VH-VL binders against q96il0. Designs and how they scored, part 277

Target 1, 167 residues: q96il0
Amino acid sequence: APERGAERRDTAPSGVSRFCPPRKSCHDWIGPPDKYSNLRPVHFYIPENESPLEQKLRKLRQETQEWNQQFWANQNLTFSKEKEEFIHSRLKTKGLGLRTESGQKATLNAEEMADFYKEFLSKNFQKHMYYNRDWYKRNFAITFFMGKVALERIWNKLKQKQKKRSN

## First folded at step 9 (VH-VL)

Design B34 (framework fv_ebrasodebart)
Fold by ESMFold2-Fast, scan of step 9:
Structure B34 (fold): chain C 167 residues (1-167), chain A 120 residues (1-120), chain B 108 residues (1-108)
Amino acid sequence: as target 1 above (167 residues)
Amino acid sequence: QIQLVQSGAEVKKPGASVKVSCKASGYTFDSYGISWVRQAPGQGLEWMGLISAFEGWTNYAQKLQGRVTMTTDTSTSTAYMELRSLRSDDTAVYYCARGEFYDETYFDYWGQGTLVTVSS
Amino acid sequence: QAVLTQPPSVSVSPGQTASITCSGDALGDRYAYWYQQKPGQSPVLVMYYDSKRPSGIPERFSASNSGNTATLTISGTQAMDEADYYCQAWDTSSDHVVFGGGTKLTVL
């Protein structure tokens, strides 16, 4: 069952929230989705005796998470802003008000919105392709370091058995 | 409120080393990265590298790899940039700038700049 | 060869619209950022993430990034806008930050 912890959110100038896990966690913690990126942040437990290699892996994972969160926060905000501007521009061009008579925000029909989606996807296609490239590159690096940490832990256990055997 | 304050101007001879400091205030130092950007007299901006104040990981411009070292001291919220084997074409104003601690970054606050003159 | 190419200078009359371009393959898949630098001063961020304006930057500043060309637009240009303008992007091939060569905006 989920624990209740203090939630502290700091907002960067870029509009991305910073999230703090409950104090004295003994394991990794997954937070709620960020308002802008819709991604759940992972907060990593830091062991008392963390090795330099374990520290490098944790920091690489933290950097990759922040990079990923910033990318999607930016994309979602850009999408929402450009969508709003597109709708506003088209309604003004038609001489229509920004609100319906019921007070709801006026919208465009599906065909007009399809024009916006095509334009947005087209101009962002290469950015998304390079995001995928970098995402895989980062995950390959993380997997490599995870393997190195696993080997280090195995080696340390073997060294301890050798020392015990020598006694 | 947010400020980056750099050390004073330096005059060095060719072959010497220089270490420039950048003291940050008004924000959580280890939540951001610091980049160093230089500008030779009358020339444009040249990126030298970045350091994550949280991670301590660095990414240096290829041209400067082997001559530059970037460090941070979180207890004093200070970033450092040391450039070795100075040449006359290293004469420039050196800026520190606050950015993200990941690859695709931009610079929202800049230090005042430090003039480093390399001459015999 | 420059990774990001800017015109060396642009001239406009006060009140007119200034347009500064920045071209390079990196801009087709990476965000553009723009900085203003006045003589003897540090650069100031004026646009980020292609088209977003930082707080404190006048509404007359806008920007776009289409294809391999990013454009900084200053409408109703004022004498105070006279400065050097630099674009910036991430170069995926080198994994480095790159700046354009800079554009001197003259308002006369």
Scores: ipSAE 0.000, ipTM 0.464, lowest interface PAE 19.0, mean pLDDT 81

Design B35 (framework fv_ebrasodebart)
Fold by ESMFold2-Fast, scan of step 9:
Structure B35 (fold): chain C 167 residues (1-167), chain A 120 residues (1-120), chain B 108 residues (1-108)
Amino acid sequence: as target 1 above (167 residues)
Amino acid sequence: QIQLVQSGAEVKKPGASVKVSCKASGYTFDSYGISWVRQAPGQGLEWMGWISAFEGWTDYAQKLQGRVTMTTDTSTSTAYMELRSLRSDDTAVYYCARGEFYDETYFDYWGQGTLVTVSS
Amino acid sequence: QAVLTQPPSVSVSPGQTASITCSGDALGDRYAYWYQQKPGQSPVLVMYYDSKRPSGIPERFSASNSGNTATLTISGTQAMDEADYYCQAWDTSSDHVVFGGGTKLTVL
């Protein structure tokens, strides 16, 4: 009997936000949105008799998900950080304090914030272009391996039918 | 022939940095990842981290995170491993090895190894 | 800190069967891989995907993985098989590659 069952992945939750698919799940499971990336993680079901090719496909999908999660988590944090720095810099340049006389955070008007968005997009244009390229490449690779897994399964089924007929 | 050729032995002082190279040949460099594995004298194999030559994705062993950086140069089919803030217990033979993806199922080809000695 | 446990040493006489074990929870979920390392040389892959043998590795090498224990078996062990053997698996708990501590095979 295949010893690499989904139950072997069960670990005691060590953290408050630890994601764990339900026991007896025979399907991929979708979790809550990640705190930083705002993307929902997918936990992949591991078949009892996973082939090396099936394992490669699953790991490629897991790696792609992790890469995607990390990209957006970093991008969202970078955006927030640079936005605050931009606001602070502009207020300082104008000789204004960081707080209004009422104690609230001083803000820039929409026209000035448009400058930030334009600069952020311009600065990150190459990064976003590379992200789109890499995202496409990864999905192409996943599709390619999905095809190879499908062919492997067809071949194995034909082989199994041949063996059944010979018995 | 598939081959991984590493840079020569190095002797460093504690606190210094070392950068080891691994030049690949005989296959499509971008299609595989490279892991770095070290071995202290008389000790076993210790996985340090992995880099995808496909798009430069990296994953480092927790013990070394913050001290290690892995990079690739596709134009020369070369992988690099830089280890900073060297300590005497970093003395080891450092290997590069070819794997496939993030979790690397196995290492089919290995470099010849680079001895890094950190004098104390 | 080792996730995979191997015996430190195994001794056999020439022509006898050597058995090297590797145990750990990771092996219940993942494939085992085996490497041979001779003094002053790089490791060489001798088994992959639990029981598959790379081209160039003698047929006397075989392996299995059942439960939490992977086993490398060398039938009709020869002096040339004397080496350190390391198992490897992907560790689900750390999401990283891990190696066993290694087993020194002595043929004498």
Scores: ipSAE 0.000, ipTM 0.455, lowest interface PAE 19.8, mean pLDDT 79

Design B36 (framework fv_ebrasodebart)
Fold by ESMFold2-Fast, scan of step 9:
Structure B36 (fold): chain C 167 residues (1-167), chain A 120 residues (1-120), chain B 108 residues (1-108)
Amino acid sequence: as target 1 above (167 residues)
Amino acid sequence: QIQLVQSGAEVKKPGASVKVSCKASGYTFDSYGISWVRQAPGQGLEWMGWISAFEGWTEYAQKLQGRVTMTTDTSTSTAYMELRSLRSDDTAVYYCARGEFYDETYFDYWGQGTLVTVSS
Amino acid sequence: QAVLTQPPSVSVSPGQTASITCSGDALGDRYAYWYQQKPGQSPVLVMYYDSKRPSGIPERFSASNSGNTATLTISGTQAMDEADYYCQAWDTSSDHVVFGGGTKLTVL
């Protein structure tokens, strides 16, 4: 099955840890879309003088990215698997083979696929609701910590300006 | 190297209090939360609560609310868990474990455990 | 009130595949995490985010989460894998961590 290839893949702790950023980047790097989640990963720049608060924010963003990547990779895989099972089931019911005379994958018409989409959305409604809730909670936390980091940076900048005036 | 080192074993009488410490090293203490998990002899893992090292926010298991208190000392990178009004069924190994404090937290590093024995 | 149900024990011969299941409503919309605990030792994280393996954990360990059931799979099981295994999830309704009851893996 197509899933066999994915299962044999090295499932390292973090997919982002294998993402290679440009040499000595001074800014966050955005990569190509992930094969499974179809989301673009972000590799975060780590300043030499990163504060504990800045580290907290970066880790929160990294963790949220990994959570988001895994959610959509799992959803896309589940969707593809269930879609293929639905198509195979319906073709079997019709007495049709899995491939056409030309060797192409046999497909269902839009009306038949609408039944699958309706069932899939209904079945996954609660999962998607919890995803949306957690997405908002995570974004609220990120925004909150971004505000704290901004205040810290303003304070540090003011301290530096005052010290330079004193010199 | 990331490490969590806990205080030594304690023997207490029913009604007493115990305070277990967990000293963190090898990472920025303020960037993670610390959870406390206990395990009675021969039994499974039971989550007790969590504390943010940066914000000081706490969340306690409902069963223990009112007799547990979690604190941190950032200057020594140490977390503490105090359990009051000890009962014989509080006899357990108490673990501290590192994790983020948002949804879907997991525990990547654990302390060595502290055996607390409550006997009359 | 959420519960994660694990079989109390699983036995497997050396070199065979061991499968440990964990079932509960929380797993339908939350990630599964797995811990290994050997006698007298602290738990060790062996799998996170349903199927991801921490550095230092052998490639023999894999996991999945489908519907309300998460599965930890150990291929080519070795004597050193003999331990108690615990699953963990986040319970949305209580906003608390929940652990499974644990499974004792015996390698005979």
Scores: ipSAE 0.000, ipTM 0.486, lowest interface PAE 17.6, mean pLDDT 81

Design B37 (framework fv_ebrasodebart)
Fold by ESMFold2-Fast, scan of step 9:
Structure B37 (fold): chain C 167 residues (1-167), chain A 120 residues (1-120), chain B 108 residues (1-108)
Amino acid sequence: as target 1 above (167 residues)
Amino acid sequence: QIQLVQSGAEVKKPGASVKVSCKASGYTFDSYGISWVRQAPGQGLEWMGWISAFEGWTNYAQKLQGRVTMTTDTSTSTAYMELRSLRSDDTAVYYCARDEFYDETYFDYWGQGTLVTVSS
Amino acid sequence: QAVLTQPPSVSVSPGQTASITCSGDALGDRYAYWYQQKPGQSPVLVMYYDSKRPSGIPERFSASNSGNTATLTISGTQAMDEADYYCQAWDTSSDHVVFGGGTKLTVL
């Protein structure tokens, strides 16, 4: 069982299957989450005979991924920094130290943190709105080029079929 | 430069355990897996298992299941392989190798190898 | 368990073409990879994705994979090419890595 496997993870053998597409239909694989953006990067498969259209689609997807990664890395860093500043400011206002008597980091309760989340969302509303706009715009472009690539692949498949019958 | 540096040679008694380390440098450790491969004197390469560096997912060769454990420490970019209940036929050079893992499985960089001798 | 079969040895004269085969069911739907190992040294990747050559590997090395048989070809073989060569594939059904038994290339 999974629970038993997790309990004895360091002493019992464990396994996870890596799903891999057929060799002639190799596609992208997903990596581990980036420590700053918390998004999984996609490692794009580059076919041996990549067409200019396929290359354009791949580069568009890579550029969109990099844009998305940079946005969330910056957003998460800003969030973490402002969260720490907010906590320190509120603890100072309450006359409390940054560390507990046991040396642990002092924290605020959920009700107090709600003020920070409201302020952060309001402050970043325009930024998030622009992100959403650009995200949809990029996904529309990707979908459009995916359609073009699909048509190209169908055409090539038909050519192969005809060549096979002629040879 | 990309480099995998393994711990030094070990001599063990039958029934003991050995833990070999592999310190990676020159690349993003979490973006690849590590495979362990051993080679007995005069013999071919034998795959032992792989571990994903970030998730800690593992898969071990059936022959070694129950005796081997692979771990990673992302903070030090180090992979470990522990083999228990050692026998004389576990005498081999043990290699760690960088596994492309997420794209395909092959080994583009190898450690220098660690000789483990099991003798009474 | 999946198996990859290689000839145990191949001998060629300097300047001749060496051909090393690797056969197994896993090669029918998975890529072949090739490693060179010299005595007392770690293996070195010499071919990947059936036919692609890593940077730093001489152009005289080439490879192919057709059906269930992969072939490593070394044209104009030199004394420095004398080594053990191992093929490798990924057995998807078991999610295990499989190595061939190795081929000792002798250049005499």
Scores: ipSAE 0.000, ipTM 0.486, lowest interface PAE 10.7, mean pLDDT 80

Design B38 (framework fv_ebrasodebart)
Fold by ESMFold2-Fast, scan of step 9:
Structure B38 (fold): chain C 167 residues (1-167), chain A 120 residues (1-120), chain B 108 residues (1-108)
Amino acid sequence: as target 1 above (167 residues)
Amino acid sequence: QIQLVQSGAEVKKPGASVKVSCKASGYTFDSYGISWVRQAPGQGLEWMGWISAFEGWTNYAQKLQGRVTMTTDTSTSTAYMELRSLRSDDTAVYYCARGDFYDETYFDYWGQGTLVTVSS
Amino acid sequence: QAVLTQPPSVSVSPGQTASITCSGDALGDRYAYWYQQKPGQSPVLVMYYDSKRPSGIPERFSASNSGNTATLTISGTQAMDEADYYCQAWDTSSDHVVFGGGTKLTVL
């Protein structure tokens, strides 16, 4: 879920690369890929006249980004750990060492690794289904608030135009 | 700076209704949601539901569906929780807590709590 | 049925490390959050997003979430840390917030 306190801190959030936007930025910024998730973070520009509704949209987008970052960081770590365990188990079964003569880590061929990928996907099916469901829910909410912000901006323009004509 | 201030303690008879208020200050009320969490004497925390402050979207715990209603008044930055058909096991301290406006949430600021006693 | 399971109590001596666990299937897919509650007071958020501290929470508080078990760790435990601690997660299957049963931390 959302990392609410992080947006006001001087340092980059834990688990994200040390990214800082340029001083006096007037636009959104895209940072380098996160060490664990491999996703690029987006730092959102905060306008001086940000309305409560615009703040709400920005917060939802920021929280969705953090949620997405954490999912993929955890998934990548789990995949790497289980892959290593699978390779070691199969090499022991064959009576082979964990290193090649060149000192590199011993590995399995593509057909043997296919067994691992099938098992990993089956084991994580529910997790991925929940991720997809939540991803759709979050994007629906973002789209809804984008629409509300657009309507607010139209309404504000109409109000300003009316006030200018009254003078 | 950020505060949630709740209404005072209430004593109700079984079958009555109670309405607890939670006044927010120090932040943009419309940009966040409010959750309600209760705690029976000597027991743990039980989530009751959540409301988005501006939109009025709600998500209630299934156990309480049909008995609870959450509302907000954006003009006074106040959230309300009404629980109907009170039973003795509804005796608890009721907390409001600030969350985001999405269903999945956590609580960074809490009200002081309102003791609701249901007795005959 | 308990969705998140915590030990009912943990006791440590002052200056020792306290560890409070929270276990449940939801934690494999969801963030863990931790709250401290002292007698007669409201809960206070002490950890969020598995391992992050809110501003104002002492550095001696840390947390992790591995597999289906989240752990709150208090290093150099002080008498003032004596409280009930609750973990929280989002239960995707029921689409609502769940709390652990709570752990009473005693510093003696």
Scores: ipSAE 0.005, ipTM 0.537, lowest interface PAE 11.2, mean pLDDT 81

Design B39 (framework fv_ebrasodebart)
Fold by ESMFold2-Fast, scan of step 9:
Structure B39 (fold): chain C 167 residues (1-167), chain A 120 residues (1-120), chain B 108 residues (1-108)
Amino acid sequence: as target 1 above (167 residues)
Amino acid sequence: QIQLVQSGAEVKKPGASVKVSCKASGYTFDSYGISWVRQAPGQGLEWMGWISAFEGWTNYAQKLQGRVTMTTDTSTSTAYMELRSLRSDDTAVYYCARGELYDETYFDYWGQGTLVTVSS
Amino acid sequence: QAVLTQPPSVSVSPGQTASITCSGDALGDRYAYWYQQKPGQSPVLVMYYDSKRPSGIPERFSASNSGNTATLTISGTQAMDEADYYCQAWDTSSDHVVFGGGTKLTVL
C-alpha cells in the first residue's frame, strides 16, 4: 500500500535534481537564485531510513518552497509587465515615442514612477495580505512537524537505551 | 495502507440529526486535518468544513454554520461530523477527506462516502 | 462567495486532447486543484498547485492557471479517462474551499 510520499513526485527541471551536493554532504544543499523568483532553492537530503514523519516534513518543506517560488515568479513577471505598460501609456500621453532620438528606451523620472508604485502596491495589497497569511500557516506547520520529528528521534534513542538496560 | 473508513448509510426523518464517523489508519492521525465534503444525488461537490486533528480547531461553511459540528477522537483515530435539523435537501453522500493540519486547501485521500437519506 | 465556472460537458475521441476550463476570481490569487470522480467512486486528486501531478497520475495529464482561468489538459485521451472533473480553489473572502460545478468528460 503506497504512502502519500510515494505518490508525490517532486521532480525538478532536468539538470537541477541530478546535481550532487559538494563535500560528501549528508545535509540539505542551497542552490543559486532562481531566474524568475530570485529565491535560492534548497535541495533536501533524503536519509536511507527516512520515517513517515520525516518524509512528511520534507515534502511539506518542498511544497512550501515551490509555492513560494511560484508566487514570487508570478509577482515579478506581473510587476515588470505592468511597469512597461505604464511607461508606454505615459509616453503616448505626452506625445513621445517609445525610444529616444539616440535609440535608447525612453524612461520616466522618479516622480512619475512614484504614481505607478503607489498604484501597483494598492492593487496588489490584498494579494500580498493573502500571501502573508499562507506563509505564516505554512511556517507554523513546518515548525510543528520539526518538533514532532525531534521528539521522534529522542523517543527512538530512549527506546534503544531501554532495550540495552532490559538485557 | 492509508485508509479512511466511514460509517454505514443512514435514513433520517426531517428535523433529526445524523453523526457520520471516519476512521483513519496508516498515518499519524494528529498530524493532519480532516475536511467534510458532500454530494447530493446527481450534483457536484460541496465543502462543509474542516477540523485540525491535533487541536480540534474548526472552520465551517457559512451555509451550515450553527447546524454542523466536527470533532475528533485521537485515541481511536476517528473524525466525526454531526449535522442537525435535517431537511430533505441534506440528502447526499458525505465524504471525509484528509488534508494538511493547518491548510484546508486540498485533499489527498478520501473515505468511501456515507449516504444519508432524509425523507418523511 | 466566489464561484468557479466549468463547462457541464466535454466530448473527445480516443487519442485526442481534452481541455477542461475553470474560471473564477479566486484563481487570480489562489492555486487550482483538480479531482477526477468516476461513477460510484470517491474523488481522486489528479492535479495540485496549478500544475503538479501526484504520483500515479499519467504524464498525459497537465494543467495551468493564468489570470482567472485554470485549464486541465488530457493528451491522448483514453476511455478510462471518462469521469466527472472538478476544479477547486480557496475563496479568501469567505475563508472557505470552493468547487467548480463539474465537467463530464465523454470519450466516444
Scores: ipSAE 0.000, ipTM 0.505, lowest interface PAE 13.5, mean pLDDT 81

Design B4 (framework fv_ebrasodebart)
Fold by ESMFold2-Fast, scan of step 9:
Structure B4 (fold): chain C 167 residues (1-167), chain A 120 residues (1-120), chain B 108 residues (1-108)
Amino acid sequence: as target 1 above (167 residues)
Amino acid sequence: QIQLVQSGAEVKKPGASVKVSCKASGYTFDFYGISWVRQAPGQGLEWMGWISAFEGWTNYAQKLQGRVTMTTDTSTSTAYMELRSLRSDDTAVYYCARGEFYDETYFDYWGQGTLVTVSS
Amino acid sequence: QAVLTQPPSVSVSPGQTASITCSGDALGDRYAYWYQQKPGQSPVLVMYYDSKRPSGIPERFSASNSGNTATLTISGTQAMDEADYYCQAWDTSSDHVVFGGGTKLTVL
């Protein structure tokens, strides 16, 4: 394994992209895009007096975000890997090197890449359809619990208003 | 901290019914679903079905449809699985397992198992 | 057909890498999950969503799912890893959970 000191020297450029929500945040906040899924994570605010129903809704939203990020991270990694394999295979078939004379990574033209994209999309069509099915199921569940939380909040406000009126 | 505690071993005659319980503790019962998975002696895992704890939505394995019923009691944080018309090949250890509150789930915590023996 | 196929047994020496495969059509469009079961004990979740590791599972456990084959990898295998391993997926055609037949991992 290489020395740890050499690895630590490369952490400086990452400093500008590192940030956290303020400790006093009273709202959900959106983080930077995940490098694998390219989706922005939502960091959920947890109220001090969160009800069990509010906790269930938040947990469902967090779990759905995890599911969504994992799906797209896996898809993006698979896409990148298969794209690279396709390019290398095609370059070898043509008798070309993996790098240009200028030392840059060799690429295929748009016509050749279009064939890869069509093949990739066709191969993953069923997977994307099931993603959409699950997305609808999860949104149904989230909507259902959002409605229950809303009703709970309305009821609590009405109870508070009645107590205020009773002196 | 999270525990699923199942009822004790049962010995039944062919044609009888068995009802296994699974008491949950250490988490909010209503947030999750419960699946039932059985394992015949020396054999692999076989999924039987799933129930959402709060809603009571169920999904049963095709081969058990009509013989199995899953229920929950939110007030006691307990799930139940009843299997009817028992056969000798229903002899197995029956597990309850916690999953997501809807179908297409995985199982992060398991009960200790309940041995059900069906013999004449 | 709703079948997940695993090798019945895999043997490795202590400290070596163990690889357990699971193959089936369901894995092409659904997530793989993995469970460890020791004799007389309940199964324990060791991997979920193809490659995510639950809290408490050692970092030497990893997994992937490519095409119709999911793979569980245990690096630096220890005697304590000796167990039966089961893969799991969702079978959309039957709307059911399906388990692989299980792989007995023997260490040494």
Scores: ipSAE 0.006, ipTM 0.589, lowest interface PAE 9.6, mean pLDDT 82

Design B40 (framework fv_ebrasodebart)
Fold by ESMFold2-Fast, scan of step 9:
Structure B40 (fold): chain C 167 residues (1-167), chain A 120 residues (1-120), chain B 108 residues (1-108)
Amino acid sequence: as target 1 above (167 residues)
Amino acid sequence: QIQLVQSGAEVKKPGASVKVSCKASGYTFDSYGISWVRQAPGQGLEWMGWISAFEGWTNYAQKLQGRVTMTTDTSTSTAYMELRSLRSDDTAVYYCARGEWYDETYFDYWGQGTLVTVSS
Amino acid sequence: QAVLTQPPSVSVSPGQTASITCSGDALGDRYAYWYQQKPGQSPVLVMYYDSKRPSGIPERFSASNSGNTATLTISGTQAMDEADYYCQAWDTSSDHVVFGGGTKLTVL
């Protein structure tokens, strides 16, 4: 079998493994950290009588989670890709293979890697700045809609109490 | 035993869309990605893009960005490639191929190919 | 513009050594991969990671990658080796996979 195929199987989920909440969950469920983004996924509880406003908030939270997961998965993939490229380039220059005789990945010393880390952080500065801006915007929107949903729930409870008293 | 089986040949008019399927068997579908590669008659190989089977992450060739969409259905171990706004120069054999990552990857198994003809 | 350049054709007699080159800046930093394609068939992986041979590929196939040039070498070439050969690498400047133009190997 090809070498990369074997590596993927060793580190990747081995089959149909999914983030799955407990069967009778009546609240949001928080899973383990995702392999690629290192962020914990949230499975959102959907009420049987979800209002249009509650649906909008849930979708906004789901979209924000997906955006956040995608950003960090992509950032981590970019980091890993550029790190591999840097290591491959340097090992190639030295006439060394990608693996040791024991089958482990060949590595560079800490001094060589320090330059890579500094360069990576520097060139991604603007990307991270835009991420922070968008993260603030999304959190503001979520907070706003959470407030609207809370007010809607209070109003509905008051309406139901009034209706029961007048009927 | 490892096999990628593609849908049959398609004939389309310019401006139409085509969707090609690629059904995988004999391996853990979620552990690999699928690339799409096309080959015009008598021409070389052209990479179109890659999709991770489980996560659904995609990376499309810049030339095709906006016209191509790749998807997967894990429940049926099937990958799909949809190409829109077809032109006559999209006439080609379209292959799906198994690869681990979108970069530094190689394609160890290939589908049989799907001929897509775009003519008026 | 060709990112990876291959000769369009190479001819050898049976039993001779065939050499197919693939050159491009991407190969200085990235691995080369090689595929064999016979008429009417899908490509078949014959070499990966510059010099590694998949199971089922004859020992007479070998490859190297030095500087900006990768070379596929077929020793003791047989009639069954007649095919088009494509090299492949990752091109960091375009952020995608690139293939060479292909080389037709003729064994006469």
Scores: ipSAE 0.000, ipTM 0.452, lowest interface PAE 21.3, mean pLDDT 80

